# Miniprotein binders against q56419: the designs that were tried, part 59

Target 1, 326 residues: q56419
Amino acid sequence: MEGRTLEEVQEEVFKRHGVLVPKKELEDLAKALEEAGLLLTEKVEARLKEEEEKLKRERPMRLAGLSYPEGEREARAFLEAFRASYPGEGEEARVLLMPHLEPSRVPEVYGAALAALEKTPPPERIYLVGVAHRPLKEKAAALPVPFQTPFGPALPDLPALQALDALLPFELFNTPLAFREEHSLELPLFFLKGRFPEARVLPLLVARRSPELGEALKVVLRDFPGLLVLAVDLSHVGPRFGDTPLTRTLAEEARRRDLGFLERLAEGEPEAALAFLGANPTRIDGVEVVASLLPLLRERKGKVLAHRLDLEAPTLSAVGAGTLVL

## First folded at step 19 (miniprotein)

Design kj1
Fold by ESMFold2, look of step 19:
Structure kj1 (fold): chain B 326 residues (1-326), chain A 104 residues (1-104)
Amino acid sequence: as target 1 above (326 residues)
Amino acid sequence: SPIEEAKRLIEEAIRLAQEGRLEELLEKLREAIKILIENGASPEEIAEIAFRLAMEFVRRGAPPELIFRLIKEVGRAAEAAGASRETIQRIAIEAYERIREEVG
């Protein structure tokens, strides 16, 4: 039998402790435990519904005091320190690829993004495209609400978001919970809002490649011009990601794949960039975003400003990050 | 015939649009789009319906958000009628482009 009957439990208790617990008391206990499990499930479901309703009004900071400072003055100093970590000059971007990895791990890569933003005229709006780390109901999603930052709220571009939703064959606004803890938007947004405090934002997530998203964005960007930001990380290698221990050979391959991917994007050849990765053996997480946005990346030439494959010594693993302007 | 019934529903939807009665219009629209898709209407023909309805709301001074909602509701109706995602997107983009060309 898969489980025990109450009689078997009663006998075992008597055998071990010399006490005969009446069957009625065991039945009452079993029922109470079952009811408690149902109430816990209902409580979790109610809590998630409550969180979902809150996210339909605004998206609060989750990483203030952890990944970046909570106070505005400290946050501005933080931005300047990151800019100083990149000694070069940027170039104007119509499309910017930047990481969403913990900023302290790749300071010069974020600094390169800031350098590019210095050369970029302030846009009316920013199309911020991250990578969903929680399930989406569709291939892509958006959350058309203010995102809080230490620099004030990043306001949504509601007309552009509504136009985008109208041009998609699926519901864009139906997964608010996926945004609750999504650092791939929050971390880049800190830097973007700090440099472009007046820009509205379209906060977008991709879970699976969506050619439909690219076709719709091509139309929307034409009529609602702005800065397109691909907030993606590159290779993920080592034991934390299912590999054998990180070797010099694996690290060299990851760097080669990261740079080859970025350089082909910089040549305006996004299909070639994807083909270069093949089965994506180093797990570049920008692939689904790039594959979705092909119409917006074709024929746009630019430059790789920075790259780092950053070592996670405790896990013997590494993650790549880069800055590309198009 | 089914096509004649769909035409009747579309003309009724246009009259409701002239009166600003969006929610009542949507019921007629869903029914008409279902008939048209079941009888082989092209994405361009469905987009023309969205365009005609949008022009009535434009004449009433409707904000762009209402126009985008109308396009979305046409797509939802096509989805409910069994259209592929490719067809739904083609309808939406065609409608959007036609509306943009006429009003900007």
Scores: ipSAE 0.878, ipTM 0.951, lowest interface PAE 0.4, mean pLDDT 91
Fold by OpenDDE base, fold request of step 21:
Structure kj1 (fold): chain B 326 residues (1-326), chain A 104 residues (1-104)
Amino acid sequence: as target 1 above (326 residues)
Amino acid sequence: SPIEEAKRLIEEAIRLAQEGRLEELLEKLREAIKILIENGASPEEIAEIAFRLAMEFVRRGAPPELIFRLIKEVGRAAEAAGASRETIQRIAIEAYERIREEVG
């Protein structure tokens, strides 16, 4: 439909397929495509510009009332319930790998992250590195604005963000619209802000492996110390991701890949973890993040606290999630 | 020579830094970096320019944010001159480390 009128589309469909689609049905389809961001109209462009301008000031919650409670009291109860779902004790983290999957799917994995955070002294700042599920202009990006949470805004560490930008050979502050709906930051940030209400945040996204990011962050973390958080999921298998329905064999392979990846990270061997995955046939989403942060993960030993491969029954698909402390 | 011209531009940029004339400084800096990169200057030589300018900023009581901006502008100037991303990052890190060593 790009650049064509509804009448032109109607005529084309009629010419090609011999079907006269009612104009109302085309209007509804166009509206749905606009809402899905598949059709750019002047109205959509204007809305995107408006939203981009809003993102210069703050990033609002998108998943409040859906993935977690909007109200602070209910949000605190939510944190307590998730912590209770993990029966173990945590360990102090200098680096935390945790999921960004829908929390209700893997409560004990988030519970393990909370357990680790209980043993972690409150950091001055949190480097929160998520996965970009939308295209970025560059390999990585940051959004230097407050992120809204039920516990109040997570405020950016502007000095550390500026230092990071200065050490990168590209513009760090790119593609603000990619942050608008990015759950890989929003979901882990709920837990992090709830545990460390006074910590500043560096919200970072990785779309493609950026060794430059790891080199820059190595310098910045020395002078601006803080907790490094990798908000990543693990294997993505089944029909939603182009596989056959989940079988015992496919699930065992996904678990093997997930655990083999995490254990090598726990041994301080991130290159070995990447090499173990090879072509990444089970689609561990954290690969590009880990590949970007190699200098920060080398020789750091830690422990895998939790892992789950969670079945999405309606699609017979599964997603792996894990919690690792270093 | 082109190198002599670049040196003159850098000395002018240093004077402009001493006067707090940031935008004019950046213009001279971009021109100088272009000449230097086109004539095979090393990343370390470019980083030294950033360091010298940063010291003038520090002397004037510039906040750290302006130092980071200066480093970034040096990187942008290098990019505009056709430097590789590897070269740009090497310049930035080297400049940053030299500045940090001097001022903490």
Scores: ipSAE 0.831, ipTM 0.938, lowest interface PAE 0.4, mean pLDDT 91
Fold by OpenDDE base, fold request of step 21:
Structure kj1 (fold): chain B 326 residues (1-326), chain A 104 residues (1-104)
Amino acid sequence: as target 1 above (326 residues)
Amino acid sequence: SPIEEAKRLIEEAIRLAQEGRLEELLEKLREAIKILIENGASPEEIAEIAFRLAMEFVRRGAPPELIFRLIKEVGRAAEAAGASRETIQRIAIEAYERIREEVG
């Protein structure tokens, strides 16, 4: 480490590679480097290259045994319990907006998504659009490999992914390391694979609004029909996000923005939904995804099935989650 | 003229496509697209070139994946020639739609 902190190394790797390496991985690597007397940066870079090469074959589970069960039997019981947490019936979905928050925080919201999936005929493919919580080289990216789940691998739809890449003015298959730990895909995919075991998947990430993505997907979805899933959270308020501790006033504002956003989407008015947020002072997570998918959301009427603003008590912060069917 | 040179390169690329010489045709295609873009060719003119080449691929029984690759390579060539992202996407969509209409 030559006197460098783990944070400094993390920052350097982020600056050079656009990847935020988890501190735990850096700690394990630092320990190994202390034993080997090697420069941390060179070994980190070599390890990142190795991980990138592995991601050419498959994306392993990262949250198995943490956010959801690793074993298939336990995973099925998990799905059933989450479905049971939502007392209502679902609607058939052509577009599903669902959260990617830690499932245990908003069980009924995931339950509402499962209820909608119960009323949805098994799709041939699922377009799963998540939020990039790490930098991407481009505004959007895809990873064309199997994603591991307790229900077996979610296999990519390679023809549809290739068609999408062809219709984009940039390289779709960029920044594979951004997918390594991206929970915005992994968590929703657990529920989707559990419900639709035979569906192929297009795992997509959006870092910044890409109108080009929406135009390309409009064409691809016509010729390669499937279920469109927006895996997005809503408001992020409180100290973790730069606000004061959660108050009644702050919570009411977060709920107002979340519901106002979802309701306008449910009316088929995605531009109005974005305009309603303005500068997005409550930090709705899904804005860049929605802004990218405008052509696919216009004139589609649907229903808000669930919403929750969930308190993280240790930080006095809250995150909004919702389920919308179109 | 530069445009005549581009046309010659495209006809050579078509012959190469007929022979199944993919990498060589892509070289000619990149050069032709560069010339055309530098001389103010429209997105539709570039898309037509992609379409003509795609029809040779179809005639040879090429799978859809090769057609998608062709469209992508046209986009990469346009990018290398300094085309805007909007222009590149217009070329790609126009080429795709023309090909789709012809082959189903």
Scores: ipSAE 0.832, ipTM 0.938, lowest interface PAE 0.4, mean pLDDT 91
Fold by OpenDDE base, last read:
Structure kj1 (fold): chain B 326 residues (1-326), chain A 104 residues (1-104)
Amino acid sequence: as target 1 above (326 residues)
Amino acid sequence: SPIEEAKRLIEEAIRLAQEGRLEELLEKLREAIKILIENGASPEEIAEIAFRLAMEFVRRGAPPELIFRLIKEVGRAAEAAGASRETIQRIAIEAYERIREEVG
């Protein structure tokens, strides 16, 4: 990083890629980079190559025993507790926007997602679209391998993934290493697999807005029907993200941006949602995902089930999370 | 003419498809698409080639996965020929929709 702060790196990634990587994810990346001693030593390259080869076969759990229980019994109890944290009833989802934030930070938001899933007929497949917090070679990517969960492997829908790849003007199966530690897929997938054990999955990452992805998915979803899940967080404000410590004013602005974004999505107006954010000063994480999926979000009306701006007290920073059903 | 050569290559590719010689087919296909794109072929014309080849695959009992691979290879050939991403996607979607309409 040649003396650059994580904030400067975040800003650079944002400027280059239009994605605001949460500083935590950059920290986790930097820490992973530091812990990996990622001065590109021969050893690091060899390790990365080994990990890339492993990712050709499966994506192992990275957050088991940390963010969620590793054991199936405990994992089921975890799901029930999260569902219980949301007192409301859900609605049937054709599109589900849910967080990928650390579950313990926003339990009721995940609970709202589970409530929606209770009202949703078991899909044959789940299109799980997360945020790439690491650089991708392309604007979007997929990993066509089993993702390990406490409930067993989430198996890829290879035919639908292949159809999607065929309809994209770039190689969909790129940057497998970006999936290794990508929590934007792993965390939502825990809940999704727990609820729909038989569903196949299309694990997708978006680094930059790809209109091509939305056009391709529109076709694929017609012929390969399934649940579309946007695994995105909302505002990222405070020192971890380059702001001053959280103030009432900053929190109110973050909430305003989050809710204004979600409400416009709930009205079936994704372009209006994006326009409402403008330069995205509170760094809503899901912007590039939504911008990629416009054809799938247009005219779909739904409901915001939950929202939270969660304070990370040690850093005086906050992250927004929401659950939206369409 | 370049277009006549491209047509020859396409007919050869169709024959190769009929014989199940996939790798050789893809070579001819790439060459044909290159010529066609360099000579101003429309996305619809390229999609038609994909469709014709796909029909041979279907006739041979090819699974959908091979059809998707064919569409993807057409896109890769178009990319290699310098087609824009928009053009490549238009080719792919058009080919896909034509194939779908015919075979379900």
Scores: ipSAE 0.830, ipTM 0.937, lowest interface PAE 0.4, mean pLDDT 91

Design kj1
Fold by ESMFold2, last read:
Structure kj1 (fold): chain B 326 residues (1-326), chain A 104 residues (1-104)
Amino acid sequence: as target 1 above (326 residues)
Amino acid sequence: SPIEEAKRLIEEAIRLAQEGRLEELLEKLREAIKILIENGASPEEIAEIAFRLAMEFVRRGAPPELIFRLIKEVGRAAEAAGASRETIQRIAIEAYERIREEVG
C-alpha cells in the first residue's frame, strides 16, 4: 500500500479479483503493521539499554576462545608463542604503535611489540588508544571500568581519566556501547596486560581526529606518566575495502605507504607522515589517531621493528600491520 | 550591573565552597559563568574563578578527583553559555595549570 491511497488499493483489488475489500480492513492492516514495527524496535532498544548498563560496571572479554585462549595458563603460553614469532630484540618504548588486526594473521608483528615491552620498565599506567569501529557521540571516548582479560581485570586509572575528561571540551565518557565489541582495545590489551599485570589502563577510542584530545593528553601524560600505545592498523586494500582485487601493484603501493608512514613517525615527524599519505588512498587505519596525538609524537625518534601486509585470500584483500617504538 | 551580579554569585559560591557544599554552589557558578561569558570575559578570568573555588576545596583536604570535577563543571557551564570548544578547553587547561602551580 506504498504511496497509494486506500481507495486506490481497494479499486485495484476489485479490478483484479472481483472482491471489494472494505476500507476499514485495509486501515486495520496498515495499523497492525505499524504497531508490529514499533514493538520490535522497543525490544531491540530495551536490550541495548541493558547492555549499556552492564558496560558501566565492567567490559567483559568478547574474543576469548576466538582470538586468544580464555584460561590464564593457555593465555601465558599464547604470549610465549607470539614472542617466539619475533626472534629479534626490542627497544624501550615511551610510545608504542602496535596493531589490532587478528593476532594469528600477523604473529611476528605482535611478537615485536612483546619484544619492545620486555625492554620497557613497567609503567604505572597505559594510555591505550584504539580506533572506534562503531560511531561515537564525540570525536573520542573512554570507558572508565575494568576490562576483563585472562590475566585478571585491567583496572582503569580513574584519576588520570577524570583529569583527561576535565581538560576536554566534551564529555569523554560518552558512548559505552561502542566499547562492547571493540577489538582495537581488547586485542592489544591482552598482550599489554599479560606483560604489565600491575599497570592501570586508560582505554580510549578515536573516531575522528581531535586536536583537543592531543592537547589534553599532553597535560595529563606530564602529570600522570605512562606508556602511550597507538593500537592501529595500516593499509586496507582490495575488494573488501572498495578496490579491485589485490594485485602486485596495489600491494606494493600499500607497503610503500605503510613503511613511508611508519618511517616518518620514527623520525619524529608526524605531520610529514600524514602529508605523505595525501588523500590516504590505501586507507591507513591509524591516521585519525596520529592526527589527534600530534603534540605527543613530535620530535620523538624511534624505530620500526616489524611490518607485514597480510593477505586475506577469501576476500582478495590485504591489511597492513606494524610495530613502531618511539 | 551584570558584572556586579556575577561577582555576588561568585562570592556566594566561594562561601559555599568554604563549607564544602559543592552541589549547592554549582547553580550559582553556572549563572555567574553565563553572565561573564555573555559580557565578554576572557578564558583567564573564568579560569581564575575555578582556581579560587578549587583552593577552598584543597584547604578542606578534597581529593584531586573533586578538583577535576570542579574544572569539568566550569567547562560545562561555559558550554551551556555558548562558548566555543576552543574557549572551553582554554579555560579548563588554564584553570588546571594555575591549580597545579599553586599546589604542586
Scores: ipSAE 0.872, ipTM 0.950, lowest interface PAE 0.4, mean pLDDT 91
Fold by ESMFold2, last read:
Structure kj1 (fold): chain B 326 residues (1-326), chain A 104 residues (1-104)
Amino acid sequence: as target 1 above (326 residues)
Amino acid sequence: SPIEEAKRLIEEAIRLAQEGRLEELLEKLREAIKILIENGASPEEIAEIAFRLAMEFVRRGAPPELIFRLIKEVGRAAEAAGASRETIQRIAIEAYERIREEVG
């Protein structure tokens, strides 16, 4: 309390309710609340431990029935509706940048990713690199367990994950709870598993840029070839993100930043893409992932297939999403 | 000298590897790597040790997962001995590449 004493509480109760509660009763109540708070803390800690143990065995769907259908039949139809939202043709991808924004907000951007996957030979494995929205114990992490999807479990590529862990100067398997609600993996995985049901997955998160991750992945991808997916969003602008209400000028700047970033990546110039953003004034989501993966992005040219800066009218804010093939 | 003690520990680790006794080997390895790092051994010297040990397990038909574990344990020992993260990664990648070149 900000200086409140039991006497002050007693006086306030009397003023409000006309009852003088004996100080002993207030003292007993305060003690009981302190004891209850300790029990609540212990209960929360026990629940978190329970959740962590579950995540060491599998990662269940959290967004089924919310962002995509739970049933396989409905999920297949949902997937095809997204493909239909992008009427163009894709390009073969060795590296795919795609969003993790709520799919219904940017259907043609996810559709463009599906179009690229149609042109891409089914890979043996997918390196799925998302953005950690909860703290990690290290700069990056993985969770080497099956991730459930409506299309069946996405199985981990254990040998590739073990090789990656061995080549890092920190423990890769460090923060299971960070994966519990991580939509930057779950949402792209729905689309990837739907198109490549036999591919194994390396589910990776980046919290802070890690050059060590990029160096290790360059070695692992050489010996365990697969599709590299950067599951990232672009600009975040408006009051929800600490700006003034969205204006035409702010939206135009966010779009220019998004496209300039993507275009420099498409030229095989990831350092230039990062330099273009400077202090990242529109808060492009993908910068830490790109900065980690520089060795895998240099000199790799490709094409921007789609982009949208999606308006959140109720919050006067916007989020950018794009599809890039390298 | 400390270097001579580290050499003795490494030779014992190699004998344990020849017998497939991984857990006992790791105790000797951790001690040896600590001494070597404290006395200025290069990342390449540490990686050579990992390579020599890995080849004994390859001879015994060990699965790749055990080889990756060995590389990781060498990195952990280097970390415990105070090596920088840059040095630890150099050790691991160098060991991995040497093993890969020999085994394919």
Scores: ipSAE 0.880, ipTM 0.953, lowest interface PAE 0.4, mean pLDDT 91
Fold by OpenDDE base, fold request of step 21:
Structure kj1 (fold): chain B 326 residues (1-326), chain A 104 residues (1-104)
Amino acid sequence: as target 1 above (326 residues)
Amino acid sequence: SPIEEAKRLIEEAIRLAQEGRLEELLEKLREAIKILIENGASPEEIAEIAFRLAMEFVRRGAPPELIFRLIKEVGRAAEAAGASRETIQRIAIEAYERIREEVG
């Protein structure tokens, strides 16, 4: 409805469908959409501006009480249960690839990440690279504010963030509103903060492949050492993503793509991992992140700790998730 | 010549840095970088300017954050002058590495 009057919408519906929708029903719908934040009105714009101003200070929890417990005690029990869901042992991570999918869907994959973190010395800082599910003004962005967690705020590493910004040919601190509801950072950060309460964080989002990000981060990571975390999901297949309902053949292809991608990353061959996907027909989520971080992933050998293709039964769709240590 | 003018502006920027007049420094710097880019200066030549200014900051006891800001402002000036993203990043990395080598 951006730029259209309710009258113009009414006329369009009448012309297309031969139905005269009462103005009151359209007003009620517009109000409902506004309340839901799905309609850009002056009120929504004002609210977004207010939210943007708040994001200059902190990023509040959005998924507390939904995806993970809000209370610290319950949150610790949650971590322990997720760790228990993975029967294996972890390995020390310099680079950790982990999911950002709803934790309850792939508990053992998060459990594998926790197992790796148990074998990892506490880092001074965590470079947390997520996927932007909303548009960014640039190919990548950062939010240099505390992120709230049940374990207290995850504090930003401001010096390292500023160094990173200085080495980028674009403004790193762009599109703060993209971080407001971005689960690709919030969900992995819960696990990371729970394990490393004193680590500072660099919360980064990638919307499109940025080789410049990888080059800048290579320099920054040298002088500001830390754990690199890629918070990415794998294949997205089924009706929610434009495919037919999940079949055995489609699931086998998704698993093949996921594992083939992860295995090549584990061999220290990120370019081969990208090439293996080609046009990415199963829509591996982490492609743009990996493509941005090539200099940091090259020649690093590691291990795939876990993988799952999780069925979302209501939509007959599936999402791949994996845990990789480099 | 335009290059001689850019050199004068850089020397003025260095003096301004010595006096702690940052905003005026940035104005001179932007103008100098514009002239240099328009006249085909290399990324290394622009990085050298950033390095020289950074050394004045270090001499004055500036924190690392001001050095990072200086590098960023050089990049912004290069962007405003029409430099490519690749060129801007090369300038920034080269300046950073030179500064690091000198100050640790």
Scores: ipSAE 0.832, ipTM 0.938, lowest interface PAE 0.4, mean pLDDT 91
Fold by ESMFold2, fold request of step 21:
Structure kj1 (fold): chain B 326 residues (1-326), chain A 104 residues (1-104)
Amino acid sequence: as target 1 above (326 residues)
Amino acid sequence: SPIEEAKRLIEEAIRLAQEGRLEELLEKLREAIKILIENGASPEEIAEIAFRLAMEFVRRGAPPELIFRLIKEVGRAAEAAGASRETIQRIAIEAYERIREEVG
């Protein structure tokens, strides 16, 4: 029992129930529970270390057959279908903001990203910046290994990653296990690799805002030009996220905040976009990425191509997704 | 004479760089940077040391990855010596920019 001696536990049991449990029996029980917990922890930790070693070599697909097709032919048809979901024209992107929400939930938003890629010269490399859904040891991390896709492996740009690491005051290559199930990289990468099969990738995660990352990336992008992709979702509202059930008013507020955020980014005003959100009451998850990348977003004007606040009827919740080119 | 000891270590590191002896160089570099930071050296002064060492490897035809590693090791040494993250990054960027300017 936390914070109590065995004698105190014994006394309380006797006071409450009139039964004297021998101290040895309490000691034996506590020891057995501790040993059982330790053995389970050791087994889990051993398995996690094994998975970590595998991730030092490659990152396999986790969502093939679930979020997108596993076979290359079917994957290309999937890509074409998503492009068709957005009948508009794209714009050339030096920076692309796109979602990481389940693709089937926001097909036209991913389609808008594909439309932008059609107008974008094939880059030598893609800086893919997602949102860490598991804790990182530092504010940001990278995993410098091939990421498998139905279109072949997305190869890491090792020189650019090494340059980036060298310019950071922390170890960039940290927390490999955080990448194991990270859909904020895998889902956008499917679309990006499908359209730019020869581009190398810098797979990056942000957990907490890092001005240092932005300063380093400004230097690295100058010398290693490429496409910067912010793979982020927008508002998260409703009971799944700690709110009351979704109402029309909450949904309208979420949409207003999503669009206001995107529109200020489109004006080249990322600080104003962050200020507009205040305490971020609708939990736009892109804020830490934007706050990290301010030097790369300032004074870049562009256009919002698409937005959807997608309803999760079973949970009475919603998640926003958008496509922005800069 | 901590400054004299740091100068001695730096000249030894330069000699090791001229001979391509990276691992021995790093030991001397870590010690020198610690002394310099403890005695108030500026980020620019530390970056200059990284630049001088990098140029020796460039003259030997070293690949850029080795240069990036050298910059990273200077940053690690500064961190171990208690420098702030802002200072560490300033050292790294300054060194990178000086090397880039010289090599193109």
Scores: ipSAE 0.882, ipTM 0.954, lowest interface PAE 0.4, mean pLDDT 91

